VH-VL binders against Netrin-A (NetA). Designs and how they scored, part 8

Target 1, 267 residues: Netrin-A (NetA), of Drosophila melanogaster (Fruit fly) (q24567r46to312)
Amino acid sequence: EPRACIPDFVNAAYDAPVVASSTCGSSGAQRYCEYQDHERSCHTCDMTDPLRSFPARSLTDLNNSNNVTCWRSEPVTGSGDNVTLTLSLGKKFELTYVILQLCPHAPRPDSMVIYKSTDHGLSWQPFQFFSSQCRRLFGRPARQSTGRHNEHEARCSDVTRPLVSRIAFSTLEGRPSSRDLDSSPVLQDWVTATDIRVVFHRLQRPDPQALLSLEAGGATDLASGKYSVPLANGPAGNNIEANLGGDVATSGSGLHYAISDFSVGGR

## First folded at step 17 (VH-VL; from M6 with heavy chain S103N)

Design G6
Fold by ESMFold2, look of step 19:
Structure G6 (fold): chain C 267 residues (1-267), chain A 121 residues (1-121), chain B 107 residues (1-107)
Amino acid sequence: as target 1 above (267 residues)
Amino acid sequence: EVQLVQSGAEVKKPGESLKISCKGSGYRFTTYWIGWVRQMPGKGLEWMGMIYPGDSETRYSPSFQGQVTISADKSISTAYLQWSSLKASDTAMYFCARLDTYNWGQGFDYWGQGTLVTVSS
Amino acid sequence: EIVMTQSPATLSVSPGERATLSCRASQSVSSNLAWFQQKPGQAPRLLIYGASTRATGIPARFSGSGSGTEFTLTISSLQPEDFAVYYCQQYSSYPRTFGQGTKVDIK
């Protein structure tokens, strides 16, 4: 039987613009901290100093092991808005993956949502949820049934392994009609996007030993129990768009989001 | 800095064609919607429609659908508003504006200086 | 089409006083509402989006509130440069629609 040609997939995010809601050092010099197992190391970011700047363009540039470039958010607090990254692909693509590569020694996200748009950012729908508490935070089980009636639904993945340096979403994995995408209008629509928005809600807690080295003021917020968000079972535009509360880390802890690569496989 | 620069004032007769321009600079032109807003003399603001220059997708207000053409040339970072046959009622100030979709709002955050179009018999 | 109605049509206020401008939608727009300022001979200027979020560079004396169908723009201490026409705009449904404007004049 003849087989259809499969177009090459490319990194559709390469050279695409990314806009971050927060960038370390944009409001003057700021302190940020990295957490590696039991150790904390703190540094200064400043957007006016090229050697200490971590702009959003680093997310879609070319990296290599000798010269890793990073975007870093401002340090998170319990009272701030969620940090977002918005990537504009410029046209409709069929997407096969969305991958975020963490910077070396970066604090790991605990809870986040990937949204997609098919109308150039005018409206957004959930694409993938990630959380250590999928049911409590997003009203979804950590694993959802993959049947013919819910192939187009966003699922929630448990992100409890701190050794993983990549956060990866495969758009078709575990969906029955993915075996023959050309015969599934539902999945063809599911994978279509013009834009991707990542919303970060929470960071994983550092190891307790690393937390004991925090300056006065940092450890208090860590004990506060700011680890909750509203359940989100309604339309994505209203419920999940609400301010889900602040991140549990304080500015004294230096916790922040740090990503070295934002990759999107598409055609 | 972000800047939108519109073409100069026009004086036309009814039935003539017209194409006015809006050139964007200081940002990535292809990934922001550009909207057109009419303000008739002494009146308020009316949203006419918008274009996404990256792929030329357009949206029109029903009041202006079929009355004007919105287009863009991304190679020169320019959006256009065009009439094939002007009417005296088209006399107005026309603004272009950039739509910011990179937050949860949809605000027109940067505006051109306006183009006055006068259509007189 | 969602009709946006602003009140009052004209508001006379002395410098240093508080101004309160109202905007009503004919049906719910949730929080999808923006406020603009326009001075004579100038383009509009974005003040507020999302009903309550100040745009970049907008002074703290401007604040927005409301959701659903009723919205308010408050200028807590009017400055001489604040005398202008103010428009609300909804973007909950197409077409995007503006209110007819409120002129803020010197008393």
Scores: ipSAE 0.786, ipTM 0.900, lowest interface PAE 0.8, mean pLDDT 83
Fold by ESMFold2, look of step 18:
Structure G6 (fold): chain C 267 residues (1-267), chain A 121 residues (1-121), chain B 107 residues (1-107)
Amino acid sequence: as target 1 above (267 residues)
Amino acid sequence: EVQLVQSGAEVKKPGESLKISCKGSGYRFTTYWIGWVRQMPGKGLEWMGMIYPGDSETRYSPSFQGQVTISADKSISTAYLQWSSLKASDTAMYFCARLDTYNWGQGFDYWGQGTLVTVSS
Amino acid sequence: EIVMTQSPATLSVSPGERATLSCRASQSVSSNLAWFQQKPGQAPRLLIYGASTRATGIPARFSGSGSGTEFTLTISSLQPEDFAVYYCQQYSSYPRTFGQGTKVDIK
C-alpha cells in the first residue's frame, strides 16, 4: 500500500481550555514547597493575588525559560482524590504526542494515566500509563512490545529514571502500521481524540536530604500512599504504595503537582 | 457565575414554527454539552437531546428524533430548540441544562429557568 | 432503553425525620446515576452524580448509595426547603432516562 504523507502538526493545546480538579490557593492562601539540590523551600499561593496565582490557563499559554508560568495543584494528602487535568480540543484531532513539562523544582509524578475521549468527554479510554510500578499498579508490563495485534492498546512507561523535566507520550512510536496511517483504520481511531485527561495518582519520593527538612506530618504523607517507598527486598525500579488507612495525611508538607506546559501535537 | 437564560413563554397555534433559545454565560460555552429536557404538564422530566456547541455535534433521544431540531450559535453563546410545525401535544415546559463532563460524572449542573410553550387552536 | 422506576410515588415525612427514596434500573447502569430535586415552579437542581458524589454546594444531609440496578437517595434530617419532587437519571446508555419522580410532602 502507498505510504501516506504526514502533514505538519501544530500544538493543538495552545490556548485550549484546561480544567483542573485542584488549584493551589483556590480556597484561600495555601503553602506549597519545592525541592531541589537537597533543599526545600516553601511559598504561598493565593488565587486572589496575581503574583501568587498558578491557574490552569498557565498550562496552555506561551512559556520560555525567562517567563515560565505554572499551574500548581493544592498540596496533596493521602486521603484526597486524584488530581486531574482535562484538556478540550474542541473537535477531533489526530494526535502524535502529548507532553507535560514540569515546573522548575517541582516534585515529579510517579504514577499517572493519560486518557482520551472521542465523544467530547462522554466516555474515556486509557491512552498511556506511567509508573515506577506499572505491573503492580496498572497490571501492565513496563516497556511492552507491540505488534499488529496490540498496536491499539495503551502501554505503561517506567518513570523510575530521575532528572528529566518532562513527561512525553508519542502516540505512534513502536506501532507497526504507523508508516501507513491512512491505510490503518485501527491506528486512525487510536490517534483520534476530542479531549485529553491526565490523572495524577502518586508523586515520586522527594530527595532524601530534602525529606529531612519536611515539617510535621511529612512522615504521614510519605506513608499515606501518595509516595513511592523503596522495598527492602523488592525489585529494582519498582516501589510499592504504602497504605496507612484512614485520613492520616496532612497538607503541611506542601508537596503538590506543578506543570508549566501541556502540549498536544495534532492535525 | 454560571448562568443559562432562556427565552420567554410562547403561545402558539398548531402548525406554526417556533425557535426557543438558551444563552450561556460565566463559562466557556463551546466546551460543555447543552441538553434539552421536556416536562409536560403534571409529568416528569424527559431528556430530548443535546449539542456540543464547539463543533455542533448533536445527539437526540429516539423519541424526539425528527420532531425537533437542536442547534447552537457559539458566536453568541446560544443554543436553540426548534419546531417546524407545532402540535398541541408540544405544550410543555422546556429546560436547557449544561452537562458537566469535567469530572467522572455526567451531571446536568446548571439549568435554565424554563420556557413554557403553549400550543392551542 | 433503560427504564428507571422510582418508589414510593409519594412520601410523607415530618421535618427533622429521615427520608429514603428508591430508584431501580431495568438493567445495570453501574454507578452512572444522578439525582435531581425540583421545587414547584423551578428548574431541577443536581444533587448527586456517580450514584454517591454530592454536587458542589449540596448539603451533607443528602447522600446517595447503590450500584447496578438499585439506588437510594437519603435525606438524613429533612428541612422545610427539602419538600420537592426528586428524580433519578441514568446516563449509562443512550438515551439518558429519568425516573418518574418521588414527591416528598409534609406529613
Scores: ipSAE 0.801, ipTM 0.909, lowest interface PAE 0.8, mean pLDDT 84
Fold by ESMFold2, look of step 21:
Structure G6 (fold): chain C 267 residues (1-267), chain A 121 residues (1-121), chain B 107 residues (1-107)
Amino acid sequence: as target 1 above (267 residues)
Amino acid sequence: EVQLVQSGAEVKKPGESLKISCKGSGYRFTTYWIGWVRQMPGKGLEWMGMIYPGDSETRYSPSFQGQVTISADKSISTAYLQWSSLKASDTAMYFCARLDTYNWGQGFDYWGQGTLVTVSS
Amino acid sequence: EIVMTQSPATLSVSPGERATLSCRASQSVSSNLAWFQQKPGQAPRLLIYGASTRATGIPARFSGSGSGTEFTLTISSLQPEDFAVYYCQQYSSYPRTFGQGTKVDIK
């Protein structure tokens, strides 16, 4: 017997503020590259030019239905700071999914973590891990046994499916008490969040043939030094890889994170 | 441009009530904690508490619990610090500050100019 | 509650010289420590958070170090505008607590 209507789950990320730790073109015009069909295509981003800007608000804007719009990070360097996206939901939600849609031709992140907060960003706990190296990087098996003793814990998913253009986390899938969520305080706490933080640790390497085909076409972009990654202000940045030539393929390659949609199902 | 603008200086007598304000602009007010910090004359800084304006969740330092009320009106992007009955020991400068939780630190990155409250018989 | 103790209470330093300020916590705060500068008649200004990360717009002459219970703020070449009171604050546990301050004066 219903005592009150249960609200439908909605995209709790719609029009919610998202703050990115890195956005392409934030320090002036920058070059970024896409890799498709074994070829490299490079372009310019600039936050002062609306036609070349890729701000974080593109991730959660409802008007983003007919044209793919992207947030793009600054080009990444070796062991520099991780790139993060932080989404504030404004209140507590019970979440059913977190989905990141990759931009067209974007390389897939290799290793990343979704964190959640229940105290408006004051503290964070892991929600989901993704990696080709779950054990080495996160100390977790690529798959964990599912039972009542571990249904409140973050799992690690292997990222071996490169054809899928989205990264999806279902908060309740494979958790025994999900059939009766209303009577499970443990799982109710598990799905509750006020904020989501995505931390990108590593990108997949580009297709070697895409890098090679640019060289075979007589282009010397990587070797010529036309591409530069921005440097952090002060001694905290990783400056050494930004000055290296083609022998450090990821440095100067224009690789970056690119996400077109950040969706969160909640009530 | 992020700004926090506080209400003006106050001169009060013991036993009177007072509500001082802190208006935020240039950012999304509802998704940043606003903290209150007391500085007694010639003394250091004391964290009093903070509020998340989005849902009015509040946190108080135990030293100030029950002594003040922290509130917010998100429709006008304003946080408040309120006394029901002032004491002479409440004479101090009071600052509001924004807490940045969008990185791994929790720094108070923007501060109001302060409100001087003087309580004297 | 975690007590933050700063030393020295006052530090006299000539312009152009290095200043070193200490902050000690009564129990571990990991790296959850911030430094603030306050000039007379002004609001505090965030210098450092996370023990060692400079806030936006803070000059490179300011650096922070330490973890656990012992923390240091270093000003590598004091400028006239750096003569102020400096406070540390821990945010590892609530309530957040400040040190009592170190005043940096012109020698």
Scores: ipSAE 0.798, ipTM 0.907, lowest interface PAE 0.7, mean pLDDT 83

Design G6
Fold by OpenDDE, look of step 19:
Structure G6 (fold): chain C 267 residues (1-267), chain A 121 residues (1-121), chain B 107 residues (1-107)
Amino acid sequence: as target 1 above (267 residues)
Amino acid sequence: EVQLVQSGAEVKKPGESLKISCKGSGYRFTTYWIGWVRQMPGKGLEWMGMIYPGDSETRYSPSFQGQVTISADKSISTAYLQWSSLKASDTAMYFCARLDTYNWGQGFDYWGQGTLVTVSS
Amino acid sequence: EIVMTQSPATLSVSPGERATLSCRASQSVSSNLAWFQQKPGQAPRLLIYGASTRATGIPARFSGSGSGTEFTLTISSLQPEDFAVYYCQQYSSYPRTFGQGTKVDIK
């Protein structure tokens, strides 16, 4: 019997190109802030200084626990465009997981969407939704039961529970045909991708900032339904204005996205 | 800096074969689509096709399918457009262009300088 | 194939004036539309993608609008360097198709 050489699972993202829509210090020196033990520490990023740069290549470099390298976005302004990370795998993989490791002391994303492409970025489809408010932001229930009839659809989960420094998406978890993937063309197609795109929509406010920004009436804008990402066509226009209800004064908060590792398991 | 540099102008006779090149630099050549666009003298732009150098997936316009071959050598970051037998009607400017798929919009963001192909008896 | 039709064929505008170019698709292309500028003897230059997003380095005087089948490129105040041929392109379906172009010349 021809032993079908089951290709070994590899980190398909290793040394793969990543393009970030935003990088701290790309337009000059910028201030960013980290949060540790309810204390805020602020630093300066500058792409012209290797010691103060946080390039996207850091996402797929060799992971060294003794030397953590990070990508950092520009500080998020209330009216800012969604921040995106696009990973090109170079070929088709059957994906088993997508993992984002947050940088130490970085703000945590509250809402994000993972997209996949099967045609090298020519078309995109939602792969997984993350939000503390799945119904409100994406019109999807949290923890939807999956049957054979919808096992090829994106789900929505809460990234805020549990509070971990890692965001993980298992592509096969909770899908009935996952036990026999080789016999399910539909599920095989579902997990197949050439490219992955992460779209960050919202940051979780650190507790200290929540205390200080008592006046930011940000609760009202979440009600206006402005955050509905039309699912169908890649959001040319779906800049979900993360109305971080921050006044112009919040430009000084230094809140940003920071990821140390972007890993993708696949064969 | 991202650059696409095309091969020089060609003067050929009908029936001759031709292969023109487009070399990319300043970016990861294997992860961007390269398209070819024809522009006949005094006319508009025509999409011919495109190739993904990473795995050589190729897409053609029906009008150019079987008329030309699009290929790539990723080892030297070069895309090619070739004819087995040129016609006088193939006289045109040919552009290669990089397709940006990273910003939701699929725009040809960088272009080669063009290669003029003249086919005359 | 989707046929892209641009109008007018030629637009004569004085420097400093507004130029409005039209592009129509034979069927809906959603927002999958790009605008290019081509000057004589040069390669095309990307101006707009996604119907309304300016490419990197493109001046603010260029703006795109529209969706579905009707699209517009607007140059708010025409500069001397803006005299060129402009093409729209749809990338909603294959084959990708260009409009026939609009020549913007000096009045």
Scores: ipSAE 0.879, ipTM 0.943, lowest interface PAE 0.5, mean pLDDT 88
Fold by ESMFold2, fold request of step 18:
Structure G6 (fold): chain C 267 residues (1-267), chain A 121 residues (1-121), chain B 107 residues (1-107)
Amino acid sequence: as target 1 above (267 residues)
Amino acid sequence: EVQLVQSGAEVKKPGESLKISCKGSGYRFTTYWIGWVRQMPGKGLEWMGMIYPGDSETRYSPSFQGQVTISADKSISTAYLQWSSLKASDTAMYFCARLDTYNWGQGFDYWGQGTLVTVSS
Amino acid sequence: EIVMTQSPATLSVSPGERATLSCRASQSVSSNLAWFQQKPGQAPRLLIYGASTRATGIPARFSGSGSGTEFTLTISSLQPEDFAVYYCQQYSSYPRTFGQGTKVDIK
């Protein structure tokens, strides 16, 4: 019986080009905010100043504990297109994982989709969904595995747990034929990609206490003693999607996407 | 800043070979498809094919398959269109263009200035 | 391959007026349609992609609409620099194909 040699997987994203649809400070100085210990701390980004720039190349460079580099989007306002990151691998790879490392103290994503292309960006298919509301937003149940009839289907996972500092997708986990990948044309095609595109839809609501430190623009909401979420899904609703979508009460919150590493295991 | 600069006009006789070039600058050349478009005198635009310089994947319109060769040299950020034996019917303006796939569209967003090829005896 | 048919072949319009150009596909291309402008002696310029999204730097007077098989480019309040030939291109299926063009002339 043949013995298979499995090629080593590498970080195929290292020094690979990433194109972001939005980068903080691209049109001049902008404000962004971090959330830590019930506090909001705001800073300035400006792409013309290297000390205050957060370009997409930070996603695939090397980081160390003394010099973490970040990409940051422009602040989300709720009226713009979804923020995207597109990573071009340059050729077809068989992928085992896609990992996004969140920047320290950054607002956390709630809902996002990873897409893949096998034709250098000419066409795209869903690869993985993440959301606290998988069924409502994406029409999919939150699941960790597939059956044999749909093992090439994108799943939806809950990434809203507050302890996670990275968003990770294992391409083969929970797929029955993964035990015998060499004999599964379906899964071989499933793991093949030339490009990865991440689409961010919604941010998690920040800690309510940290939101109390909003600028004067949010003072009406603070004065009323109400948090920035409108009534939804019933009389006592706390709508995460509306909060992440930039309610007027969250104006000036400095909410944005911030990622320090975009890693892709491939061969 | 993004620029595509094509080689100069050519006057050739039938049966001669020709290789025209398109040099890209101001962007990452290897991660954008480069397309070639023919415009015959007084006529419209025809998509001939395209190449992904990163791995040299090529796609040809069926009308031009076997009639031309599309290639690239990524070390000098240059794409090429080549004929092994020109015909008088190859007389046309030839454009190269960059395909933008980094939004949800596929628009040719930057174009070369064109290369006029004249083939006559 | 998908045949793209543009109409009219020539459109005569006075400056300041609205121009409406049509593009029809022989089968559905969804929203995978681009519009280009070409002036004499120049390379084409991308105006619209995705049927309705303006490319960077394109004035708001240009708008695109449609999906499936029928598409429209509208130029509100035509300017002197807008007299040119306009082409649609589908990119829904291989090979990519252009329409034959609509020339917009001054009346």
Scores: ipSAE 0.809, ipTM 0.914, lowest interface PAE 0.7, mean pLDDT 83

